# Miniprotein binders against q9ydz1: the designs that were tried, part 9

Target 1, 329 residues: q9ydz1
Amino acid sequence: MVQGLPGEFEDYLYRVIASLYRYAERLVVVDYPSSPTRRSIDLIVSLPGSRVVLIKAIYDASLISKKEVEELSAVANSLGVSAVIIAERMGREDLLTGVVYDRYGVNMVNLETFENFVSGREEVYVTRYKDIYTVSISSEKLREKRLEKGLSLGHLAYMLKTSRKSIYEYERGVMSPSVEKAEKLVDILGEEILEPIDILTSPRKPVSKRDFDKPEEALVGEKLLELGFKVSHAKRTVVDLVAGRSGEEGVGSRIMIVVKRSREGRERMMSRIMKGVKMGSILSSSLYAVVNREEKSLIKDIDYTKTIVKDVREFINDVSRGRVEENEE

## First folded at step 22 (miniprotein)

Design jd4
Fold by ESMFold2, fold request of step 23:
Structure jd4 (fold): chain B 329 residues (1-329), chain A 95 residues (1-95)
Amino acid sequence: as target 1 above (329 residues)
Amino acid sequence: SPEELEEAIERIWEAIRIVIRAFEREEQGELEEAMEKYREAVRILEEVLEELEKILPRIDSEEEREEIERVIEFLREAIELYLEFVEELEKQLGE
């Protein structure tokens, strides 16, 4: 069961798909690029409550690089959706059920943990921080229960054999106690202080990056940044650029763009467009192909009802005038 | 060398923004001003390209060489694209 051969990668991915199909309202497989260790997104699911999650599914997470994970995180952040890595192992370390791990700033859990969370069968309270495990505590309930028992920060710190500063930081949510400290806190204050972790909380805030791949992409990206979109350039998935902007009532505009890559032929570009349409469908976003006249001829057989084709000037003009569609579903 | 590349990249983004302004002027019907902006952007990119081509032979780091070569290819493609904008606008102005 060595994670390094194409068939074994697909076996785990399909295990994840089979498990999650029962809970997802919609599910899209993103299998581009063909190499599982070189793509940033394997799966996109829509969960009840219109929650969209970008998923990297790989048995051994040590086989993916920082570049893939950073792209996953940036794309999710720009689109205003969640990202998670589902894995069973990190090198020689097996991932424990009920524990949230971190891989380059993205939450990582094993499949059983993710299933238990999305089904509502079990809550998750534990995170792996460096080489210790910490427990999620409600800052408000911790303070409330401490005060109800008449305990000062110093008294509680004495009981836990820790500092006043540590208790203060627990109550501010800046620090989480170790499992050992949390057990003592529950013994003293009750289990009400425990707070479930939302595995689908947004990734750590990435910095938007400008990029120099294709001149058309650079123009589009810069204009979208000027208009207040969060923008991410992608190299390891089916689209080249994603952008998102929140509206006053939550979900805002989402834009996904394909440009022709260097030396890309008709077959590969058409394949990326087809897969990008599926990605856009689950994100309630149209797919744009930003192409010149020659490139338009290359893709003339696409489904124009699913893909909007513009040149750079047309696209920038349309987005400047607010003609970019806000798609639902 | 890293400082020179960073300065070059900043000038490239300046040119990109100038082209975006040129699109705006063109949509407003200010075709002569748009033309001047397209040509200014081309001049900036041509200067940066020349500077990077002079630097490239002196770079001994494989990673830095690959990054500069990527930027040079971008510059050549961008100059070609921006010159197409100039040519298209020249046709409009001549008619």
Scores: ipSAE 0.762, ipTM 0.941, lowest interface PAE 0.7, mean pLDDT 86
Fold by OpenDDE base, last read:
Structure jd4 (fold): chain B 329 residues (1-329), chain A 95 residues (1-95)
Amino acid sequence: as target 1 above (329 residues)
Amino acid sequence: SPEELEEAIERIWEAIRIVIRAFEREEQGELEEAMEKYREAVRILEEVLEELEKILPRIDSEEEREEIERVIEFLREAIELYLEFVEELEKQLGE
């Protein structure tokens, strides 16, 4: 029992966890902060094929703020991992199975759709943006199958009661057909024109915003940017900053940083560090704790964590020297 | 104005970059130069803080006011931190 979640949210999160345990290689629960409506990340899951995904799980997606989704997306982008929202409804509307929704630039699906996708039981072809349903089709296969049947763009357009331009835009991949048009295309050309949606597509690049949360965090963030890291600040998860850099060999260095807050008690910081270590293990990320010099002695004695404890100057100097300890697990 | 806040923010980032350079000089053993850079960063932040505190009463937008208040709080905490860096070096230099 994670103390402090509203019963409905706790129950739904546990339902999502119980489902994902069947398919996940590794699963980490991110129960920080305690309020679900102030938490950007609920789960980190390693899926078969070395796919790591950050999950926000909420029964009603209308309760997700733009700021939570932006943080989820930013953290995922900086770490080079995927992000998804799992939800059952949007206000009064239930999310349909087999439909991918957009929520502030992150893919959103119901639990059943996600289970079907991860298990490979059912492919997903339908996307909803606002009130518009579209079907994912292969532009190449559409053209191929049209030509195999000897159909001109104009003839196919006539059969669909659409414009020649619409067919041309489908074959260029610049527009997806409506459900009604896609059904007719499948009837004419076959199901081979359908292109499965990868729900785990990396979120669109959020613009890295410089944030003024803590002086130490600002210094660390700026230095990591100077070193060519992608940096994202996080206010709604365990860590305060995440950074990622692609290496030449495709093994990217991942860094997560916990910065002590002036008002944060030692116990709370230690709780964040311990949770950060769990996050680091699944993300193959080094965890740094940035603390004041006086606090460094107090935290170093806690050798139970694969956590690098430094003051802000030591951190900046060490990172500048290329002393990023990569946790190769 | 939004432009005045943007200019203030850029000056804050300049001070942050100065402090990062000061760390590099401190590591190289150039303690006096590092200390001067920390003092320069403090001065910039104090100037920005004074400017923001003067404009804050004139801001009618609650959203803009909250943003400036957050920046002011950051500036206070940053000034305190950078002054600690100066004091640490002063102690090392026997001043």
Scores: ipSAE 0.707, ipTM 0.922, lowest interface PAE 0.7, mean pLDDT 87
Fold by OpenDDE base, fold request of step 23:
Structure jd4 (fold): chain B 329 residues (1-329), chain A 95 residues (1-95)
Amino acid sequence: as target 1 above (329 residues)
Amino acid sequence: SPEELEEAIERIWEAIRIVIRAFEREEQGELEEAMEKYREAVRILEEVLEELEKILPRIDSEEEREEIERVIEFLREAIELYLEFVEELEKQLGE
């Protein structure tokens, strides 16, 4: 594995940041852990229209582990936000502009594709999954335009040199055409059959997995699950647990929790809390710090007005009483 | 076996749920009942820990070994934490 020089990773992240500043309403850099190859989240961006996205930015996506992407996806899903990977290559393969790739269930695009999408300069129609390129088409518009031209399924299939079944599967939305077939469909039926891909789709619902990282995290996580939250544990970001639920009134409660780690120094925990506050500000989430009773006295002196400091028992009792302080917008 | 680890994990979650119920009892002022539940949770975790420590030498898969070792580490930390909850209540009941 050619480990790209540490500098190349930082340089690419800065390029992504500099690009996104043009389009972002808010941008938070998540510089934790310090190693970019051990971070699940590099950026949180608020885009116009209240769209929040978690971004992993890496020049070479072959260096992203499955566990990092799974964590990115899980955190995004629990918070009810989008996730995307921005990368220029995957090993020896350069990512093409105008193509949405899949990386462990998360959409991956190059920076240019993401810029084009966010700016509305160019729509994206091409997906790659397992080395197969397909074009996103509207199944409804495909059928409509076929019928407007008086073409039967069999006639259109003949024109495409494909099966009647393939055309039927396109019109059912159960299969997408190859690039070559889509080009022929556009030539016959017009460009109106194309359906732009929303790159900022919420990752497929990971089942909230119970994780055994910390005993306090396990207790908190189980209680939040009992309360109907989506819960995700995180090992590769600032916070240790994230939780979200949709309220009855559509107001979603978002919770992020920093749990003191065994052998974690006070300074490191405080650094995580401060970074967690920054994350919370863009995610409209409450930030809790779960500490031991002995440590609670040590943190009270720190007027971090935006962090609720609790012991694990107090936290569990407070959330049980429905006292999830929703950050008022 | 993977099945033995899954069973061990289910028992761990049972102990965790017992501790959550113990917090509710502690909040209600039922300190003796809470303390008994914490002790029960500790006992379950100690049993699981002993079982996993006995199995660990027989695991040939490095991946399975690393998973069991992580669970063992969790169990040790959890037992320590739950014993702290017992000690805190013992002190309150002895005062």
Scores: ipSAE 0.684, ipTM 0.916, lowest interface PAE 0.7, mean pLDDT 87
Fold by OpenDDE base, fold request of step 23:
Structure jd4 (fold): chain B 329 residues (1-329), chain A 95 residues (1-95)
Amino acid sequence: as target 1 above (329 residues)
Amino acid sequence: SPEELEEAIERIWEAIRIVIRAFEREEQGELEEAMEKYREAVRILEEVLEELEKILPRIDSEEEREEIERVIEFLREAIELYLEFVEELEKQLGE
C-alpha cells in the first residue's frame, strides 16, 4: 500500500502551489512527492522584480531536518538566490501570520504571510527565533527620531523600563526589541522606526562543508571552487551540484550539474536532467550532465538543446578554458 | 578522533587536486606525467582507506561510523575511477 501523504499535507502543498501561481512569473516544482514519504516539495519561483526564490513547502516544519535546511541554504547561496520555507505549523504550534520564523538560518513563514509580502498587502516586522519574538526596527531611524525628540539614551530607556545598554544595542542594530518594547518605541518615536523584513533575503553563508557523494562530483566541485565559483553539493535535490560565480559585469554564471550515479539507471538520470532543464529555465543556468565516456554515446541522443553532456575530464577542461556555455537568452 | 578524520579528508582533497592537475597535463599531451599523477592520487587514497578501515572498528558513535563508512565507500569508488584513468593512459602509451 503506497501510504499517500496524509490528505492534510497534500492539500496544503496544493494550496501553496496554487497560491504561488498567482504571484509567480515562472514556477517550477522541482520534485513532486513521487514518494509517498515525501512531506515537502521544493519549488523555484521567479517573482516580480526578477527575484528568484527557492521555496521548501511543508505542512509541518518540525519534520524538516537541519540537514535539509542547510542544503536549501547552501544551494540558494551558491546560486545567489533567496530561500524561504513555507509552512502551516511547527509541531503543535500554528505559524502566526505576520511573523517571520528562523528555521536553522532560513526564513520561515506561513502561506498567508508569504502572500501578503509578495503582493505588497502587508509588511512584516515581527521575527521569532526559538521562543523570542522581536520587532525589526531601523537602528538609524531609531536614533534619528530619538534625537529629534530630544531624548537621551537614558531617558528613552527609562520610558521603556529597560537599560540604557538595551537602547544603545538597538541603535547599533545588535539587538532587536521585544514586541512590547517595540510598541512603546513606536508610541514614543513613531512608526517610521519600523523596518520591514525582506523575507526574500539571501540565506546566511553556510559554512561550505566539502561534501561529496561521488568521485566525479568531487572533481567537478573542486575544479569549480578553483575557478572561484561558490559550490554546493545538493544530495537531496534533482541536481548533484550547483555553482555560481559573480561575473565582472555583474552577470553571474550559474551552473547546475547532474552527475551520473553508478547505480543510477538511464531513465532516472534522464528524469533528473529533465527536471534540471526546468530549473535552469528559471535560474538562467547552464545544465551539465557529467557521465562516463562509455555512457556519453548513450546520452548523445538527448536532443535536450539545453543540456551539455560531458565526461568528467571534458567538463573540467571546458570550464578551465572559460567555455562555460552561458544560456544566451 | 574527529581530527584524524579531518586530516584524512584533507588528504582526499589533495588527491582530488592532483587528479585535476593530471587532467591538465593529459590535455597538454604530457601523458606520462599525467599517469604518474593519477598513480600518486591512487596511492594517497589507498593509504587513507587503510587508515579509515583500521579506525572504523573503534568508532563507538553510530553517526561517526556512518560518516566514515561513507568516506570509505567514496574512497573505493575514487580508487577504481583513478585506476581506470591510469589504464587508459597505459593503453595509449603502449600503442
Scores: ipSAE 0.645, ipTM 0.909, lowest interface PAE 0.8, mean pLDDT 85

Design jd4
Fold by ESMFold2, last read:
Structure jd4 (fold): chain B 329 residues (1-329), chain A 95 residues (1-95)
Amino acid sequence: as target 1 above (329 residues)
Amino acid sequence: SPEELEEAIERIWEAIRIVIRAFEREEQGELEEAMEKYREAVRILEEVLEELEKILPRIDSEEEREEIERVIEFLREAIELYLEFVEELEKQLGE
């Protein structure tokens, strides 16, 4: 497959950044790996209310693979934050404003839709499901308003020219009506039955499975799973492992780790550490570098006030005692 | 078969968990017990490595071959790392 034009990728990312800068309390650009089609996360934003969102921004979403989206999903889920894909097109199909699409369990919207949502200008009600557009309704309010008007399932089905079973399924939340049927429902029952979609929900895929690429991260990941963390191993972003769990306070609930990757030189590892520190800042988490003696010398010029350096035994002992993110002096 | 690889991978995770237990014993000052656990983990990984090296020539699928070779690479790196844990503890015990 042929890559899109390099300028188009950069132009779109900068367009998204410029737009979100107006609404975000904080914004971090994640530009590793350097190829937009090979990285899982492009931006991290903190929105009003301390809502943190991981963003994949790409003009044509058909150019990202399942692997990139699955990593975005897993990382967001492990960290307990939201994820969204911002795109203008999916192959030959333009994304419509006001519509939420799905890409491997992650919500996907065009930039205008995202802007309208975060600014509070417009709510989003429409989802593309398979080949039709459906409308989000409140099952509770639908049932409430139907009963309030004294309508049976059969009578309402007749008015909508649909089946009684369809009305029952709408009221159970198993099925969403098409736009046509939703318009009729609103005409009969009122706009109160409409339920806005929160496009910033957590991904719908399960927690990440165990993985290994480097022995140190396998040890760290397995220990963190044992302690009740959700753990994700990452290959397409600045960190190698992320973990999170419900904590008493926010400072101890998230862990981000860098290990040296195969054939990685000093400059690339230092760059990942620096970018990981920025990522950690917006996530309220310190960055750990889990390294051996030779690797410590490789990164000896890092800012130790921003990155916690441990070998694998030290890290595992610290996390076992509940001392992760403590700065030992 | 995929089942053989899956069983090998599960044995690798067994060894990883043994090393985690070894860290705990070392922290508690039970250095000889920690040493025994590091050596057991190495033995498990060496057995799995040997088994996978025997299976590899039988694999015709490029996809399966690449997966097995990735696991073999991990095993070699892990064995090296775990042997470093053994070496460090041997120095401490005067072995």
Scores: ipSAE 0.764, ipTM 0.938, lowest interface PAE 0.7, mean pLDDT 85
Fold by OpenDDE base, last read:
Parts: C-alpha cells; structure tokens; sequence
Structure jd4 (fold): chain B 329 residues (1-329), chain A 95 residues (1-95)
C-alpha cells in the first residue's frame, strides 16, 4: 500500500483548484472515493468555449495506476469530454513547463503548462512520448512556407542535415520533428509552421467494454450498448456507469448511473447521488440511481436532487422507450 | 483454458440479454414468458458457475484465478437477482 501522505495530495489538489478557479466557468470537486490513490477523477472543469474537462490531479504521476488513467479516459470518451492529468513529477523526473506528456493515452502536463494553456498566455508545441521530444508543426504550413521560399524537399533536407524522406514525412503529418530539427525549421521557414497542441483533445476512443461488477450494472450497460450508447464502467469515481450518444444536432445524450451496492448503506448511496448530481450539472447529464424495489421507497425522498430513481427493470424499460430524460439545460 | 473462460463469458452475456428480453415481455404483460426467460437465464448462469467452480482449483495463474473468482462472485449475485425476478412474478401470478 503506497500510502501517499494524505497531506501532500490534499495540498496539491488544493493548489490545482485554486489555480483553475480563476479560469473555470464552473468547477466541481470529485472527492470520491476518499482515497486519492483510488480516484480516477478529481475535478470537472468547464472552461470558456463550452469545453468540459475531467482532471486527475496528482503531484507524482508515477502513483497513478494504468487502470485509473484508462477509467478517466473511458469516462471522458463516453461523455464526449476531454481528460487531462495535471502533475508536477513522474517519479524522479519533474515535468517540464511547455511539454505535453503522454500517460497511458491521456495528456499530462504540469500545473503551469495547464494554466498557460487555459489562460492563452503561452501555446504548447512540445510533446514527449517515452523519452522522445517532438514539436507539433502544421504539415500544411510547413509545405506552404517551404514552397514560398522556393526550397525543394531535398534542399530543405540538406539545410537540416536530414533526409528528403524526413521532410516529406513532416509535410504528410506522419512524423513530427525533434526539437533540434524544429528549431532549424522555424529559423528557416518562420514560426508560422508551429501548430499549438490542444491539450484538451478527447481521449482516443476506447471500445466500450462490458464489465461484471454488478448484475444490475451489467444489465444497464448491455441495454445502453444495444441502444448505440458509448458505455464505460467506472470503479474509481462517484458513478458506476457513464453513457453517451451523439445526437444528430451534436447535442449528445449523457447518462450517469449510480447502482446501489448490496453492502452499501443508505448514507453512502445518498452521498454518491449528491456528488453525482454535482457532476451531472456540469456535464449536462441525467443522473439515474438504480436500486432494488425495496430501496426505491428509501431513496424516493431524493427527488429534490433531480435524480431519477428506478429499479433496473424500470430503467431498462424507460430507456427502451426513448425516455432518456435529457436535462434540458 | 483462456478459451473456456471466454466461452463462459459469452454465455453470461447471452443470459444477460435473455433477462433484458424478459423485462420487455414483463412490460408487455407476458408474465409467464418473462418468468420462463428469467429461469432460462438462471439455468445458464448456474451451468457456467458450476463449470468455473470446477476449473478454479486447476488454475495455476494467480491473475486468471482472480478473474475467475470475480466472475464467480458476479454469477452468484446475478443468480440471486434473477431468482428474485422469478419470485416476484410467481407472486403476481399466484394472486
């Protein structure tokens, strides 16, 4: 058990919150589960331009598991939102400002890089994958500026001390130059060849996976898959399942589901529902609580939260009838 | 074998799909048909459970063992839930 010291994690999360609060239109803290090292999502932030991002904030990104990052990515993808990891280091290595790292297919940046990006103060051009630094360039602008200067592929390659093939691969967008080669390209062709990295890119589309966590969750997940939703199961956040479908008008239906656990007390379920409602408000997502028939009466008093409380049969029947109560916000 | 587990998993998903179809029949008022579908799903899950419980002692891989144990736990909970669906319909048909 790597018991990360509770204090260092809380302090870093608060630092991230305090920073992002200046730029966020809306910010939701996801404090579930209570253990930071078992939580896939720490923050949900709405940024200017209607950009919603799921944030994992961790001081040391070496402490985040592959499964947590995969869940963060899967949830973000199913909801049609972005995901990012904000971290200061990865083990013994400090994350450099102005560099976008890859962590299990999710963009990872330090807090300063993220602040610079969201404020529009500084654009980010450098990526790191494993130990390789590359610079993001526009393939189109590279070609355009090369041609404007009357340079052949071979001539530019000679100037860079590289192959004609390398220049051709840059202009096709199939390869990015190293930092050293990019600097020389900028010196020759100008800064207009640089293409800012959108840190808030949607994670690569995971294939919706079936999961066997709970019988009710499996039923709900399968039905939503049959209806053409992207579905992701979540074990490390407030909700147990998230689903999204792109509508014809680009307004996708978003569903989050809290499934009662057999051993889950009412108070814990209520806490998850209340936190799920907060998540739903920023995500424009309907929140469903799936409970057994006996428990429905116990949770029905929660209707004030705009939570739709149903048993698994009622849920499946309602969703089948196209009665996805879209929160019209 | 890993292939036997994959086959078992597909049978579990077929049982889940049967239950979803049973909900549709229940909603249509076809309670006897729904009840039989729930029982069919239970039978499938019980067969898979028995198969996995027989295989579990022979699994040398700790990772595969943990996976089978998770599936076994799911099967037990699913069987319990689907039996509750049967019992609810039996009460409605007996009234």
Amino acid sequence: as target 1 above (329 residues)
Amino acid sequence: SPEELEEAIERIWEAIRIVIRAFEREEQGELEEAMEKYREAVRILEEVLEELEKILPRIDSEEEREEIERVIEFLREAIELYLEFVEELEKQLGE
Scores: ipSAE 0.703, ipTM 0.922, lowest interface PAE 0.7, mean pLDDT 87
Fold by OpenDDE base, fold request of step 23:
Structure jd4 (fold): chain B 329 residues (1-329), chain A 95 residues (1-95)
Amino acid sequence: as target 1 above (329 residues)
Amino acid sequence: SPEELEEAIERIWEAIRIVIRAFEREEQGELEEAMEKYREAVRILEEVLEELEKILPRIDSEEEREEIERVIEFLREAIELYLEFVEELEKQLGE
C-alpha cells in the first residue's frame, strides 16, 4: 500500500485550487469523504462561458480507482457538466504539458495544460491513449486543403509514406494521425487543418447502471428515470444521487439527493446536507434530503439551508406532479 | 448463473415499480389497493431473497459472491422498508 503522504495530496490540491482561483468565476471545494483516495470529486469550478467542471485533482493518477473515475463521469453526465482529472504523474511517468490523456474515459491533463487551456494561452492538439500519441485534426479542413492543393488521396499518402486508406480514415474522422504524420500534414497543407481539443468535453455516456444501494435510493432513482431524467448514483461524494433533465430550451432541471443511511447519525447527515448546499449553489441544482417519516421532524430544523426535506413517498409524489422546485437564481 | 442473477435483478426492479405505483394509489386515497401492492412487492422480494440465499453457498467466484451478498443485503433492507409501509397503512385503516 503506497500510502501517498497525506501532505502531498493536500499540497497538490491546494496548488490546483490556487491556480484555478485566478480563472474561476466560482469554486467549491468538495472535501467529502475525508479520505482523498475515496473521493470522486475534489472541486467544482465555474469557468467563463457558463462552463461548469467537476475536477478530480490527484498528484499521481495511478492511485485513482476506476470506480472513482466512473462515478465522476456519471455524475458529470447526469448533471450535464464536464469532468476532468488534473494530475502530474501516472505512476513513473510525468504527464506532458500540451497532451490530453485518457483515464477510464475521462480527460486527464497536468495543471499547466489545464491553466493554458482555461486562460486561452495555448490550444491543445495532442492526445495520448495508452502509448500512442495522436494529433487532433479537422477531417473537413484536411480534405478541403488537400483538394485546394490539387493532391489526390494517393499522392498525399505517398508524401506521408502511408496508405491511401490512412488518409481516407483521417478525412472521415475515424482515425487521427500520429505526431510525425500530423507534422508532415501541417507542412504540406498548413496549420488550419489542426483542430483544438476541448478538454471540457462531456464524459462519454457511462451506462447508468442501476446500482442497488439503498431501498429509498432505488425508488427515487427509478422514478426519476421514468420521468426522463438522467440518473447517477454516487457513493464517493456528498450526495447519493444526482439527476438531470434537459428542458426544451436547453436549460435543464438538476436535482441532487442526500438519502439518510440507517447507520448515519444526524450530525453526519447535516454535514452532508450543508456540503450539498454548497455544491448546489454552483451547479444551479435543487438539493433534497430523503429521510424516513420519523426522522423528518429531526431534520426540519434545516430550513435555513434551502434544502427540501421529504420522505421517499412525498418526494416521489412531488416529483411526479412536476413540483421540482427549481432554484430560480 | 449470471443469467439467474440478472433475472433476479429484473424481479427486484419489478417490485420497486410496484411500490412506486403503490405511492400513487396511496396519494389518491386508495389505501387498500396501495397496501396490497406493498404486500405484493414484499412477496416478490422474499421469493428472490430465498432463491439467492440458496444459490450463495454454491458460488465459487469471490466476485460473484460479493455481488450476490450485496443484493441480499439490499433485499433485506427493502423488505423491512416495504413492511413499514404496510404497517403504516394498516394503522390508518384500523383507525
Scores: ipSAE 0.710, ipTM 0.924, lowest interface PAE 0.7, mean pLDDT 87
Fold by ESMFold2, look of step 22:
Structure jd4 (fold): chain B 329 residues (1-329), chain A 95 residues (1-95)
Amino acid sequence: as target 1 above (329 residues)
Amino acid sequence: SPEELEEAIERIWEAIRIVIRAFEREEQGELEEAMEKYREAVRILEEVLEELEKILPRIDSEEEREEIERVIEFLREAIELYLEFVEELEKQLGE
């Protein structure tokens, strides 16, 4: 038996971890908050090529709300990394292997699909969109192959039993064909028209947000926005605020912040800080604990080599002078 | 109303930016101007808090009421924080 391994939610997460352990260069588990349905990020992996991915892993994706997914998306976007949901079901629908689904603008795949993609065993070509399965094609190769075969838009449309406008839109990249139409296109023009989907692209709904959280967080967030950072509030993970900014030569900086939450005890805040340090290490980002001056003395035993403790005034002054970026070694 | 809440929220962000400017003035050694900015931010938040407390009893929607209550709680916490900035600077100026 396995003592201290609670519930069916952790069973799936550990299945995902066990699978990805063999492919990831680095893997960090984010198990805070304790409830799987209340947290936005379950793990972070670094894949070959130094690609970092934030992962939400849950057997049935209908159990996560829009708020959790939007936070996952916003955090990934602010930090300049990828996000994906790994799930086996969405309500009563089982997720098919080889298909990319959408959950509030974040790519969602089953575990087998993710494994096949990251291992290089199989490419992914199919997306589920609005109750239909579509196939990713290269608009350039489609046009090229059609012209090589001497086929007009109208002739090809007739063969597919679709409109001339649809073929034109496929060639412009405005529309993707259904699986049925794509099979006919491949039969006529060859597999060369297929274009693999990169399931690890940036989330579709990137946005920096201003929100009324803790007063210290509001000050910090507003200042970072003024300095050109993409900023996201996080309520469903170990950190409270993340920010990212591109550097002049394309090298950026990342900042992660913990602020004491209402009615949060010292022990819980310390736990979040220590977990945030692990998150920061895989993201090459320093962790800041922004506390009031009374709280600063209460957390004096923090490992200062990995966590930078400031009050809000000190933080604002340091970031204004660029000192925050100097602390990210 | 939604319009009144949106106006209140924009005034809250004005106060937040004023405090950020106060930090800058303090860093530059302009302690009197920093103090004036801290006090102005507190005044703005106190006015917004009073206005929202007048609006709250008129709200029929539970969702809108809960939203306003969250903003009111933020205001109380922010006022407390900004008053500490004022008090700390008062000590510096009284030296």
Scores: ipSAE 0.748, ipTM 0.937, lowest interface PAE 0.7, mean pLDDT 84

